# Ledger of designs, part 8: VHH binders against Galectin-12 (LGALS12)

Target 1, 336 residues: Galectin-12 (LGALS12), of Homo sapiens (Human) (q96dt0)
Amino acid sequence: MSQPSGGRAPGTRIYSWSCPTVMSPGEKLDPIPDSFILQPPVFHPVVPYVTTIFGGLHAGKMVMLQGVVPLDAHRFQVDFQCGCSLCPRPDIAFHFNPRFHTTKPHVICNTLHGGRWQREARWPHLALRRGSSFLILFLFGNEEVKVSVNGQHFLHFRYRLPLSHVDTLGIFGDILVEAVGFLNINPFVEGSREYPAGHPFLLMSPRLEVPCSHALPQGLSPGQVIIVRGLVLQEPKHFTVSLRDQAAHAPVTLRASFADRTLAWISRWGQKKLISAPFLFYPQRFFEVLLLFQEGGLKLALNGQGLGATSMNQQALEQLRELRISGSVQLYCVHS

## First folded at step 21 (VHH)

Design aa4 (from y2 with F110Y)
Fold by ESMFold2, fold request of step 23:
Structure aa4 (fold): chain B 336 residues (1-336), chain A 123 residues (1-123)
Amino acid sequence: as target 1 above (336 residues)
Amino acid sequence: QVQLQESGGGLVQPGGSLRLSCAASGFTFDDYTMYWVRQAPEKGLEWVSDIYSSGSDTYYKDSVKGRFTVSRDNAKNTLYLQMNSLKPEDAAQYYCARDSYEYYPGKNWYDVRGQGTQVTVSS
């Protein structure tokens, strides 16, 4: 009588409709570091909302908050906490508190340590008003968090408690939350912008139905990025991200194949170049693909990790007219 | 323990002036934004004014702007509200409050601790 397996086994869990879990002969699984796994986004959470930050915070992480300030808002807060206990209250490494009760919206930041609030910090001139939609990014660095609002840097806050102790996100107050994202900071420069512009999640948008076609009216030039965020379907076979010219030729295609767990560049002529990296795509798992267009070619990041490149000349990039995503994924974001 | 004690209220004629004081103890006064709020009979708390921890920034409800002046003396742990050109609509129990950084169900975003001080504007 076999003893049932408890908890999580080391390595990758293989989903199968056949029970018990079956591994094909000769198959080898690569381990995936925790930093490569993205926590899935949350859509329309009910406030007050408290959730674990998978793997805790570290430098290089980004939290994205997409929502609307109600017309009668007084204030809301976002708390980055060290635990979730109710009594005693958890330490709050970073309390971010936009205030709207005046005609000059501002933010108060602070830290709760051992049940005591520390010295407040005030950041005036919040470019966010009652009734506004917003995208707020929390960009965690080595010594400070930087916060941008709608693509503009707004504030920084030096850590007073170790960032490594933060494992919980809380959202409270007068806010309508559309989405919360848990991402890694983009390893590439997004053109000449001072800070990365956020790319919102869209839930069930008709424009994101797969196969998804996204026009590139001026082609692509150095400094531009393509962002694809989505969820791998339950029984995936493959998916592709293809860049096509006017004649529907695809000079470059990124292909993920689940049968052999490979990620590759496919040339116009079908030449396959494998990308040597852990295969980050799994059934029902969230992913982010980022393509940076730079002089001499394309750079790829998966889940915030720079992994590979392929060459193509500037004229070929400028002749691209269509981004097409096909295969076994549901999309949350396509940006070009 | 956090303590806030309001004083300086009283009876005044329309157009008159009062100066309210709030003595603070039990916390680092210089670390907090401080508020004046008021409550008329059978009404909820109404925000009147606030002042940043250093005293460098002040904010006022539109109906009192130009008539009321909030200030603080961080060496004395004291908050003030100078009220000029008082109107019958200003009559209320006035409280000082420490800024609250905690979420409160029911919208108690002000840390009110004292009994307040009554401002009455006579007919």
Scores: ipSAE 0.437, ipTM 0.779, lowest interface PAE 2.5, mean pLDDT 83
Fold by OpenDDE, look of step 21:
Structure aa4 (fold): chain B 336 residues (1-336), chain A 123 residues (1-123)
Amino acid sequence: as target 1 above (336 residues)
Amino acid sequence: QVQLQESGGGLVQPGGSLRLSCAASGFTFDDYTMYWVRQAPEKGLEWVSDIYSSGSDTYYKDSVKGRFTVSRDNAKNTLYLQMNSLKPEDAAQYYCARDSYEYYPGKNWYDVRGQGTQVTVSS
């Protein structure tokens, strides 16, 4: 009776996103303006996790937390801190604390000031479950933080300490973190009170292999936003975001050329229109491309900054059927 | 100094009732979620009930639901646990505890706990 050889389950190669190797000291990277600085997302951080928030918190900043609640989870916390000191303990402007020891999960929020907790605030009906994945968005406003859970508004918390004092994120307790993202509100949405949709990071998804094709079965309508988030590879040659019609023509292409450090719109006929902006596509740098569809054209934003628009015939926009991303990048988010 | 002092424990027959009290001092009592926890002989510390700072939200371990009632008097800085229909399995040292609002490896979800009061359930 031959014992069946237990097939070793293929070890999930945890692709460690290698921390971008410090570029050799000799390449004078043109100073990127601070407004174009994107704080890199962090993938699979070990908890407890503490990190600096680049530029601190201000209105319009978003922090995205993607993860899983462990099956045996009691509670976890997300702390927006005023520093990282161990002694004395830093103030916590916003403490977000999901609890799972009860039949119905709930959240406690609080503020730590001068080593003392203030009056707690409680929100019942947390839509998180043990063993389940989640997406939490923290949207920081002028007077309050709004929190969404799995795309639904959950709570708002009015600041008890100045938001400008917050410069540190801490994650503690019973949580598996898949990703932490530092995002900006869409620069194209003037005055929209709408809660921005969080799009999960697709870590090492086969769907995001480059060249990546994303179908647009309904075309593009005015007000739709395409989101492309990625990492430039170490030895980049080119990077393109192309919108293609039903006939597989590319009436509009965004092209980053690494050799000459230029960004351009390319027409169907190969005409190049240079985009006057700082070149952001350096090796091992993270980037965000936003394309807003409007009547008569496309608006571009890079790393949260608007860079103008290219004209496109409305009929041509309606005939679009494919988003194609190609070149020397690794993608972690594509949404259309 | 932050202090919690439990009282009201004793010997009771199965089906009997007890009312535990916890006197809080040295902190703003009405700012905190408060807990009742218990430890039976040769068992670990187990959660029994918690009550939100305002007293509006209460939670219970499933085994005590419908029998135990947690309440608080913020003006008196006092936490209460009404225990009805007591069972032999409810026999334990009962503690009141304050929420820590922190969860670090190796730490409990409370930062202050009283000395406890003994509840014995025997025929």
Scores: ipSAE 0.826, ipTM 0.937, lowest interface PAE 0.6, mean pLDDT 90
Fold by ESMFold2, look of step 22:
Structure aa4 (fold): chain B 336 residues (1-336), chain A 123 residues (1-123)
Amino acid sequence: as target 1 above (336 residues)
Amino acid sequence: QVQLQESGGGLVQPGGSLRLSCAASGFTFDDYTMYWVRQAPEKGLEWVSDIYSSGSDTYYKDSVKGRFTVSRDNAKNTLYLQMNSLKPEDAAQYYCARDSYEYYPGKNWYDVRGQGTQVTVSS
């Protein structure tokens, strides 16, 4: 990635880019279907930031933006673009532009088509201020994108250009970015009246040191989700995601073993039930484990794909008190 | 081609009033947020006010709030700034600008195209 020459002004510049590389030069990719590769999160990118969205956008994709609004911010923008060309400028299917130059923060949205901005749309009452930390989630549906700010739905924007043409994310302006996430919706939920919330990414947090323990003070109920996001270490042996009760029993454990490339449920008594799916873990690759708790058991998704289930009764779920992750991984997100 | 032409400036005593106008052409005026910005001698460009494309929402720099009123007539493609209770600190070259939705080096948030109109406040 090369940096173009900038202006003398200390404020802003546009980097000159070839389209971002989707794979690192030293990376050795195992022969697995590309649809199962989780796009790596980005931590502390330098703004302006432009990157490819793996596989482009489609309904069911989400983008998460975590950061801080500078104390002197005027505005920033997040652009979902059809290409990364500088000349001519690419179409921008969704321009998301928070404004802070007033005491009433708001957002302007628009589309750039054929070098021309279309009719602007305004949303008042942005619950962000100069100096605020934020987590913004973009959820791409079939006909519109929905945007939440700090766990609350804020706006929707009907597409004016085909979503399938969007393959590039751009971030510009007065913003300090802590993390960018490329996420998939929960594959087990066909509909919900409530807006999904994003969960913060924590780079190198002591709270997420492996072995990692996460309390479940009231156990688990149907509809709750556990999310584990991490990076597989360089020479991995195995890792586990265990749910334990107060008696120190682990009635359910998810185990990934790298020696034989198996993924399995392990019962309280050590009974092993293999999960019939491609083994999607690879040294130095990012992953997402999602456990959905439903009546009668748990469902597993890996990198946005549903893989298997195991049974637990409701009373056993409510008696769980600890989520524990151990083994050859480094974590950046744990939600329960 | 986008054109913006400011007018209505002049010399006024402290406490006086002026009404600035900005004639716009070459673009769909009522699709854009419009701005008033100003530049005093030996100072940088300063945001003064802006108004949403429909005219429904207006915003002001704190130092001019209550004294200045921005408005627009979308049928005439014209932006206005009513300036009351003028102070010596308000003396500047005033420009109207179209919203530049695009990011530009040097933080050019305002698409200034005209020569501006001078406001001078002296006793």
Scores: ipSAE 0.600, ipTM 0.858, lowest interface PAE 1.6, mean pLDDT 84
Fold by ESMFold2, fold request of step 23:
Structure aa4 (fold): chain B 336 residues (1-336), chain A 123 residues (1-123)
Amino acid sequence: as target 1 above (336 residues)
Amino acid sequence: QVQLQESGGGLVQPGGSLRLSCAASGFTFDDYTMYWVRQAPEKGLEWVSDIYSSGSDTYYKDSVKGRFTVSRDNAKNTLYLQMNSLKPEDAAQYYCARDSYEYYPGKNWYDVRGQGTQVTVSS
């Protein structure tokens, strides 16, 4: 899972630091905690679809489901299961079952324990109809799962079985699934925002061209988030996320270097500020980079972990016109 | 084990009324949404109505809306269907069913257990 740090320590260089402590050359990093492992998205799975949830569920995990309700749909279900046995059938900690057989779509939720269904819970007023496309987000908290539909909170369901026993996702019924995503909660929403923004997926799953250029017509302002999701190539060399102004200068660049497994902020003039944190990019593994824009700068999270920050004044943020992503990655999502 | 017994069917003239009953046992009746479904000759099961476990929400197929009323008595573990203004197209074997969460391919969405009760409409 974790790769040892490699490369020769620079013998005579003095680095700019964003943190008062820096890891010694050759120091062994601890294995990546399970909470940082991202399961790659699945596109257009065949329904019925059953898959393992990497690392199981715990508070702070999210599952995203993109799809379309068929024009003749009766119902579909999403089951969060404790195993995948057929006989006996697995316990189902959370059964989520949208119903469309009436003109008043609704959701039934329940739990299957020891082969017995418990008391159903009904949630009326589902703003999702036959023929609708949808984005459903399941956000797993300490005591309950919250579910949003197309960016709007819809329901919550208190756990009746331990969340830690859930390791399997099942999708059945009248549904056309475009994408399934497995994500960690955004660490920077600790100010008790109910949901992070619904984290869009590219619906048709074409890989974005690399280098990728994304226009920022009005620049960036406080509270905005950039999200980049992709897969590190087999023989990676470097990966950059660069913010450029109209003159094509790059006042801020985030650089991941695989030769020495370093992550750094690069200024317009090439000054390197090392980010002292675990290097969470690995060959052939899925990643998420999140940049939160605040008054006076921006913050970085990688795979749900807050890693660092850099300063940049509000006026400079508003003058940015291009987000550019390049290097040894395949991209699946660029959101700004 | 789970048992559902339908009654109250019979022969009625067009425009007439019937009240169907479904006696339930072997499960916690007030934990489940209950359904009325029907089957006409050479046709599959057709959803007619359902009622939430508390009785607070009811739903109807458009063709019976305003004519049929589903209700339940959770103290007596009994489901009812009041059928008014009956039409020849309503003639069928009527079944009550418990909500089903079955996810195996080819399974019915409705947990039908009884023999049903026949409704015949003719003059």
Scores: ipSAE 0.511, ipTM 0.818, lowest interface PAE 2.2, mean pLDDT 81

Design aa4 (from y2 with F110Y)
Fold by OpenDDE, fold request of step 23:
Structure aa4 (fold): chain B 336 residues (1-336), chain A 123 residues (1-123)
Amino acid sequence: as target 1 above (336 residues)
Amino acid sequence: QVQLQESGGGLVQPGGSLRLSCAASGFTFDDYTMYWVRQAPEKGLEWVSDIYSSGSDTYYKDSVKGRFTVSRDNAKNTLYLQMNSLKPEDAAQYYCARDSYEYYPGKNWYDVRGQGTQVTVSS
């Protein structure tokens, strides 16, 4: 009577991407202020996927989910949890559950509190299809989360638990995840509760090969935001974001200097204006650069923090025709 | 304790009708999507229908569309399945089930299921 060998359930390898900052033993890296800490995006995570949300959830936080609905998908769920405990189950402040077993996909939302599900809420007409790619944005407000699907508002869910208790993201079920992003509200838009344009993360896209050039055939208008998201390479030499005119002159360049750990604006004539900010461009660090075009200049934000403005001639701004990104970075999102 | 109890099964002729009932207890019935599922002999468990917590939205397996109607009385904590124009292929053990909301690998979409009621369709 051979005892059936109890197949050990494969342990959920919590891939904590602790990026081993192999700090060379001697370089005192200046501590990056918490306000400049960008939670790294995750690419192609294995589902089930559970991760800690850096600093927890607060109003203005966004979570981006890019993926594909499998052809045989029945359902998947995105859970915003109060902890990562398996026993007892953590509270789930916001359960987002797309369902595909019906001819018309729909979403159920709920809250788990004290081991009990509360009253479900339903949204019909989910614009997701089996076999199709999607981009979902979760925008957390003061009182409710808003969800957009493929750039369109889909639902809002009023909190039943304090948002401040949420510190964990869980993704489960029939989903192929291409990317998870943790985004901050655009610091240039005061009080905007609007969904930012969902720009997909592009891994290893030929379009984002560095040096990367984006044509600006209409120039740049006031209120337009350029988004540059990337990863600093292991052995960085330089990193630049340049705006160029029709004559390929660069009236303005943002330059990160790795040797002296400085960030600066560079003029057409090579004049350097230092930016007073923590240096964020360390090897294997993710970054976000936002440039807001305004009348008379550019505003800069790094990792969700505004760093002030540089003045530019309005005529020079109107003559801009190219965004050029160069240096020792891997880009995963560029929008202009 | 959370409980679901099915009733109303029986023997009917092809083309006949049955009304199944499911009495729910031990939880807030009106908070949950409820399911009817069935298992025929030598077949797996299959989804038949679901109904949203408010009763405002219902879904059906294609093979039962136009013949079966799911409904609920939240005040009575009762789920119903009206089955009309019954066919031999509808013969199965019918179960009432509660939505799990959670994903369980290799499991069904429900966390609680009743004991079932037998539906037999024979000439």
Scores: ipSAE 0.839, ipTM 0.938, lowest interface PAE 0.6, mean pLDDT 91
Fold by ESMFold2, fold request of step 23:
Structure aa4 (fold): chain B 336 residues (1-336), chain A 123 residues (1-123)
Amino acid sequence: as target 1 above (336 residues)
Amino acid sequence: QVQLQESGGGLVQPGGSLRLSCAASGFTFDDYTMYWVRQAPEKGLEWVSDIYSSGSDTYYKDSVKGRFTVSRDNAKNTLYLQMNSLKPEDAAQYYCARDSYEYYPGKNWYDVRGQGTQVTVSS
C-alpha cells in the first residue's frame, strides 16, 4: 500500500521517458558533454510538481527554488529522489521540510530508504515566514548538501544515500513556486565552495528586454561577478555581452555568432580572439554566462565551466560604466 | 507494527490538571518528532503541541502556551502532556501522533494510531 501519492511525475507521459540522463534528441551540433548542458528553468509549476533532473545530481550542481510561502502554510517539502516510480516507492536521498505551524519556523530533514524513514535532523531559526517570498539554494557538494535561504547559509545535510543516484525533484505541500532553476556552482572559487549569491529569475521583466543596459557606477573590482542567464531565441543570429567605459568604448565584448558557431572576445579595436570550447548557444537552449573579474583581467564560465580569459589592467576594469547585452536571447537574470 | 496508546484523560473542573501519557512501540521512537493533537465533537484534528526527536525543542499552540508542557522519555518510549489550568475549551479527545514526513492529500501531517484519551472539563 503506497503513500504518499498524487502529483508525483512517476508514470507521466511527458517526463517519465525523460527520467534517464540522455542528450537532447533535437540537438544538431557537435556533441556536448551532459554536465555542460543546463536544464532550463521552470516557471510557475503547479504543485505537486515532480520532474527529472537532467544529468542527475553530482557534486557541483545547484538547484534554485524561488517562490512564496502562503499566508496559511503549515509546511512544504522538497524531495531529491532516486527515481520516479510509485511501486516501489522511490528512495528520497534528501527530504527538506520547512514547518510554519508555529511562530518559530524550522526545517526537518530526513532520508527515505527502502520505504523507511531514517533519523530526522532538525534545523531551527528558519528566516522564512508565512507570506514571504524566498530564494532557496541547494548546493550539492562532495559529502553534503548546503542550503541557503535568501542569501544566508541555513543548514547542511550529510548524504546518507549516494548523490549520484538522485535524478528526480519533487515539490509538495503549502508552497507557491515562481521558478525552479538547475544550475552549477561557480567554478572559479578555487579551494572553496562558498555559497554563490542567489539571483532570482525574472520572466518577461521589462528591465531585461534586449538590448539590455545596466549601469556600473563604480566600475568593476577584482572578485566581482557578472551573471547573465537566458534562453537563445528560435532563429538566432548573434549574442553579445559588452562592457563599456565612460567614453563609450567597448574594451571587452563577448560575442557568440550562430552562423559559424563561434564564441570570441572582441577588443576595443575589433580584434577577435576565438574561445576554444564547445558552442552552447543553440536555439531554445538555456545558458548562464558568468564573468569573474580579477586583477589581470576577467574569466568566463559558461554553464558552470571555465572556458577562457582575457587580459585587462585593473584601472581599465574600474573605468567600466555600462554592461550591455544584445542579440538573439531572452534574458531571465542579469546581475552586475 | 507502529502502536501508540494514549492514557491519563478524565473529568476535571476548570483550573484543574491532568497528565496524559502515550506509550509507543514498533518503531524507533527517538528518530521522530511527536505530536499531541486533539479533536472536539464535529471538528477536525487540531494541533496542540510537538516535541523534537531528542526532546530539545518544544512547540505549542498559542491558546495552550504556559499551561501545557510536552515532554518525552526516550528510554521508555513515552510521550507526555502535562495540562494545567484547564479550560472548557480544552475538552476533547487527545491523540499522540508520529510525524508523517510524507505528503498526504488533504494536509494530513499526523500519524495517529491510538484510540485517544478523553479530556472533559465541566464546571
Scores: ipSAE 0.487, ipTM 0.809, lowest interface PAE 2.3, mean pLDDT 83
Fold by OpenDDE, fold request of step 23:
Structure aa4 (fold): chain B 336 residues (1-336), chain A 123 residues (1-123)
Amino acid sequence: as target 1 above (336 residues)
Amino acid sequence: QVQLQESGGGLVQPGGSLRLSCAASGFTFDDYTMYWVRQAPEKGLEWVSDIYSSGSDTYYKDSVKGRFTVSRDNAKNTLYLQMNSLKPEDAAQYYCARDSYEYYPGKNWYDVRGQGTQVTVSS
């Protein structure tokens, strides 16, 4: 009676996102301005998880938390901290604490200052459930943080400590974290008080395999924003974001050329219009491309910075039926 | 120093009532969620009830719902537990505790607990 050899479950290769290999000392990479630097998203971090927030917190910064509430969860916490010290514990400007031990989940918020907790604040009716996935967005304003849960506004918390002192994110407790994202407010909407729609990060999703195509069955209307977030591969050859009509013609293409480090608009006829901006598409760099549709053209933003507009015929915009992304990138978010 | 002192425990018959009190000192009582927890002989600590800092929101273990009522007087720095229709299974050492606002694996939800008061339910 031969004992069946227990098939070793394939070891979950923890893709250690190796620190970007220091490019060879000879290629003078043009310094990317700090305003164009994206903090890389983190996928499947182990909890407890503590990380530095690049440039600290300021108004217009967003933190996205995607995850699952465990079936046996009692509580978890998301702390926006003034430092990363373990002992003594740093000040916590904003403590966000979902609790699941009650019949109806709720959130406690607080501040830790000088080793003392302040007056707690409570929000009932948390729309999180044990065993369910969630998307939480923290939008930091001048005077308060706003929190959305699964695309719905949930709470606002007025700062008790200066936002400028916050430089660390901590996640603790009964939570499975799928992704943490550090985002900027959409630069096209000046003064927008509205939560940007949180779009989930889809790591290694078959839907985001490149070349990636998204249907635009209704075309594009003014005010619509296309979001493309990705990672440039180690040996990039080309990268394009194309809008195509019903006849598969591309009246407009955004092209990153890695050989000459240029960004350009390409017309249907192959005419190239250079975009005057820092080249951001280096190997192993994360990027965000935003395209805002307007009357008479497209506005471009890269990594939260507006880079101007290209003119398009309105009739050509209305005939668009496909977003196509091609080239040497790994996508983790596409919204159209 | 942060202190919690329970009182009001005693011997009661099944179906009887007790009112527990907890006097708090050494911290801003009205800033904290407060807990009642209990430990029966040969059992671990179990959560019984919690009350939000304002006193407006209360939560209960399912086995005590409809029988127990938690309340607080923030002006007196005092937590209360009214226990009605007591059952033999309610016999335990009862403790009041303060919320920790912190999660540590394998730790309780509170950072400070009193000495407790004994509740005995016997015919």
Scores: ipSAE 0.826, ipTM 0.932, lowest interface PAE 0.6, mean pLDDT 90
Fold by OpenDDE, look of step 22:
Structure aa4 (fold): chain B 336 residues (1-336), chain A 123 residues (1-123)
Amino acid sequence: as target 1 above (336 residues)
Amino acid sequence: QVQLQESGGGLVQPGGSLRLSCAASGFTFDDYTMYWVRQAPEKGLEWVSDIYSSGSDTYYKDSVKGRFTVSRDNAKNTLYLQMNSLKPEDAAQYYCARDSYEYYPGKNWYDVRGQGTQVTVSS
């Protein structure tokens, strides 16, 4: 009577992706302020997926989730957790739970505190479908999180636990995750009632091959924002974001110099204006460059931090026809 | 201790009606989505209906739509299932269950269920 060997359920390997900061032991990297550090996106993580949110959550943080709802999906959950302990269960400040077992998909939100769930909150009319791709954006404010689905505002959830206690993201259930992004809100949209548009990460897109050219057939208008997101390569040589006119002149170029660790505006004539900011473009660092077009110039933000403006002639702005990105970077997003 | 206790099952003829009740205790009943699930002989556990905490939102399995009505009395901590036009295929052990708010591989949508009440439909 051979006792059936109880097949040990494969232990859920919590892949703690310790970002190997392979800092070579000797280079004293100038400490980058925490406010300038962006967590790199994660592509195609296996679910269940649990990860630490670098620096935790605070107002102005944005988490982007790209994925696909499986055809046979019943539900999935996105949990913003206070820790990663298995026992005791961590508090969940914000539980986001799409459900697909009904004819009309909906979302349940809740909070887990001290091992007890609180009162559930429900949002009907979830614009997710089985078999379809989605982009979900979690925008964390001072008092509430706002969630957009496929570029449309869907819900807001007032915090029941302090946001500052949240340091972990968990994704569970019936979901195929394409990308998880950790971003800051656009500092130029402060006070705008407009919901920030989510721009998806593109992995290995031919459109994002460097050098990357993006046409600006109508030029740039005031209020328009250019978004560049990428990763600095291991052996960076140069990195530039150039705006070019119809004659292929570059009236303005943002240049990162890796040799001297400087960031500068370069004029058409090669005049350099140094930008007083921490140098962020270290090997294998994730970055976001935002350029806001305004009357009389461009505002720069790096990794969600505003770094001032450079003046440009309005006529020169209107004559722009190309955004060109060059250098030792891998691009994940270019939007104009 | 969290407890759910089903009642109201019995023998009914095809086309007949039953009203199931579930008494909840040991937790804040009005905070939770509640479920009715059933298990017929030699079949797996099957979702029948759910009702949200407010009682305003109800969902049903397609096979029971228009025949079954889930309701709740939060003041009495009681869940109900009115079953009309019963069919032989509705015969099962019926369970009341509480939402787990978690979905992990191999876990159910609920964390607690009662002992069940037997529904038999025969001519």
Scores: ipSAE 0.807, ipTM 0.924, lowest interface PAE 0.6, mean pLDDT 90

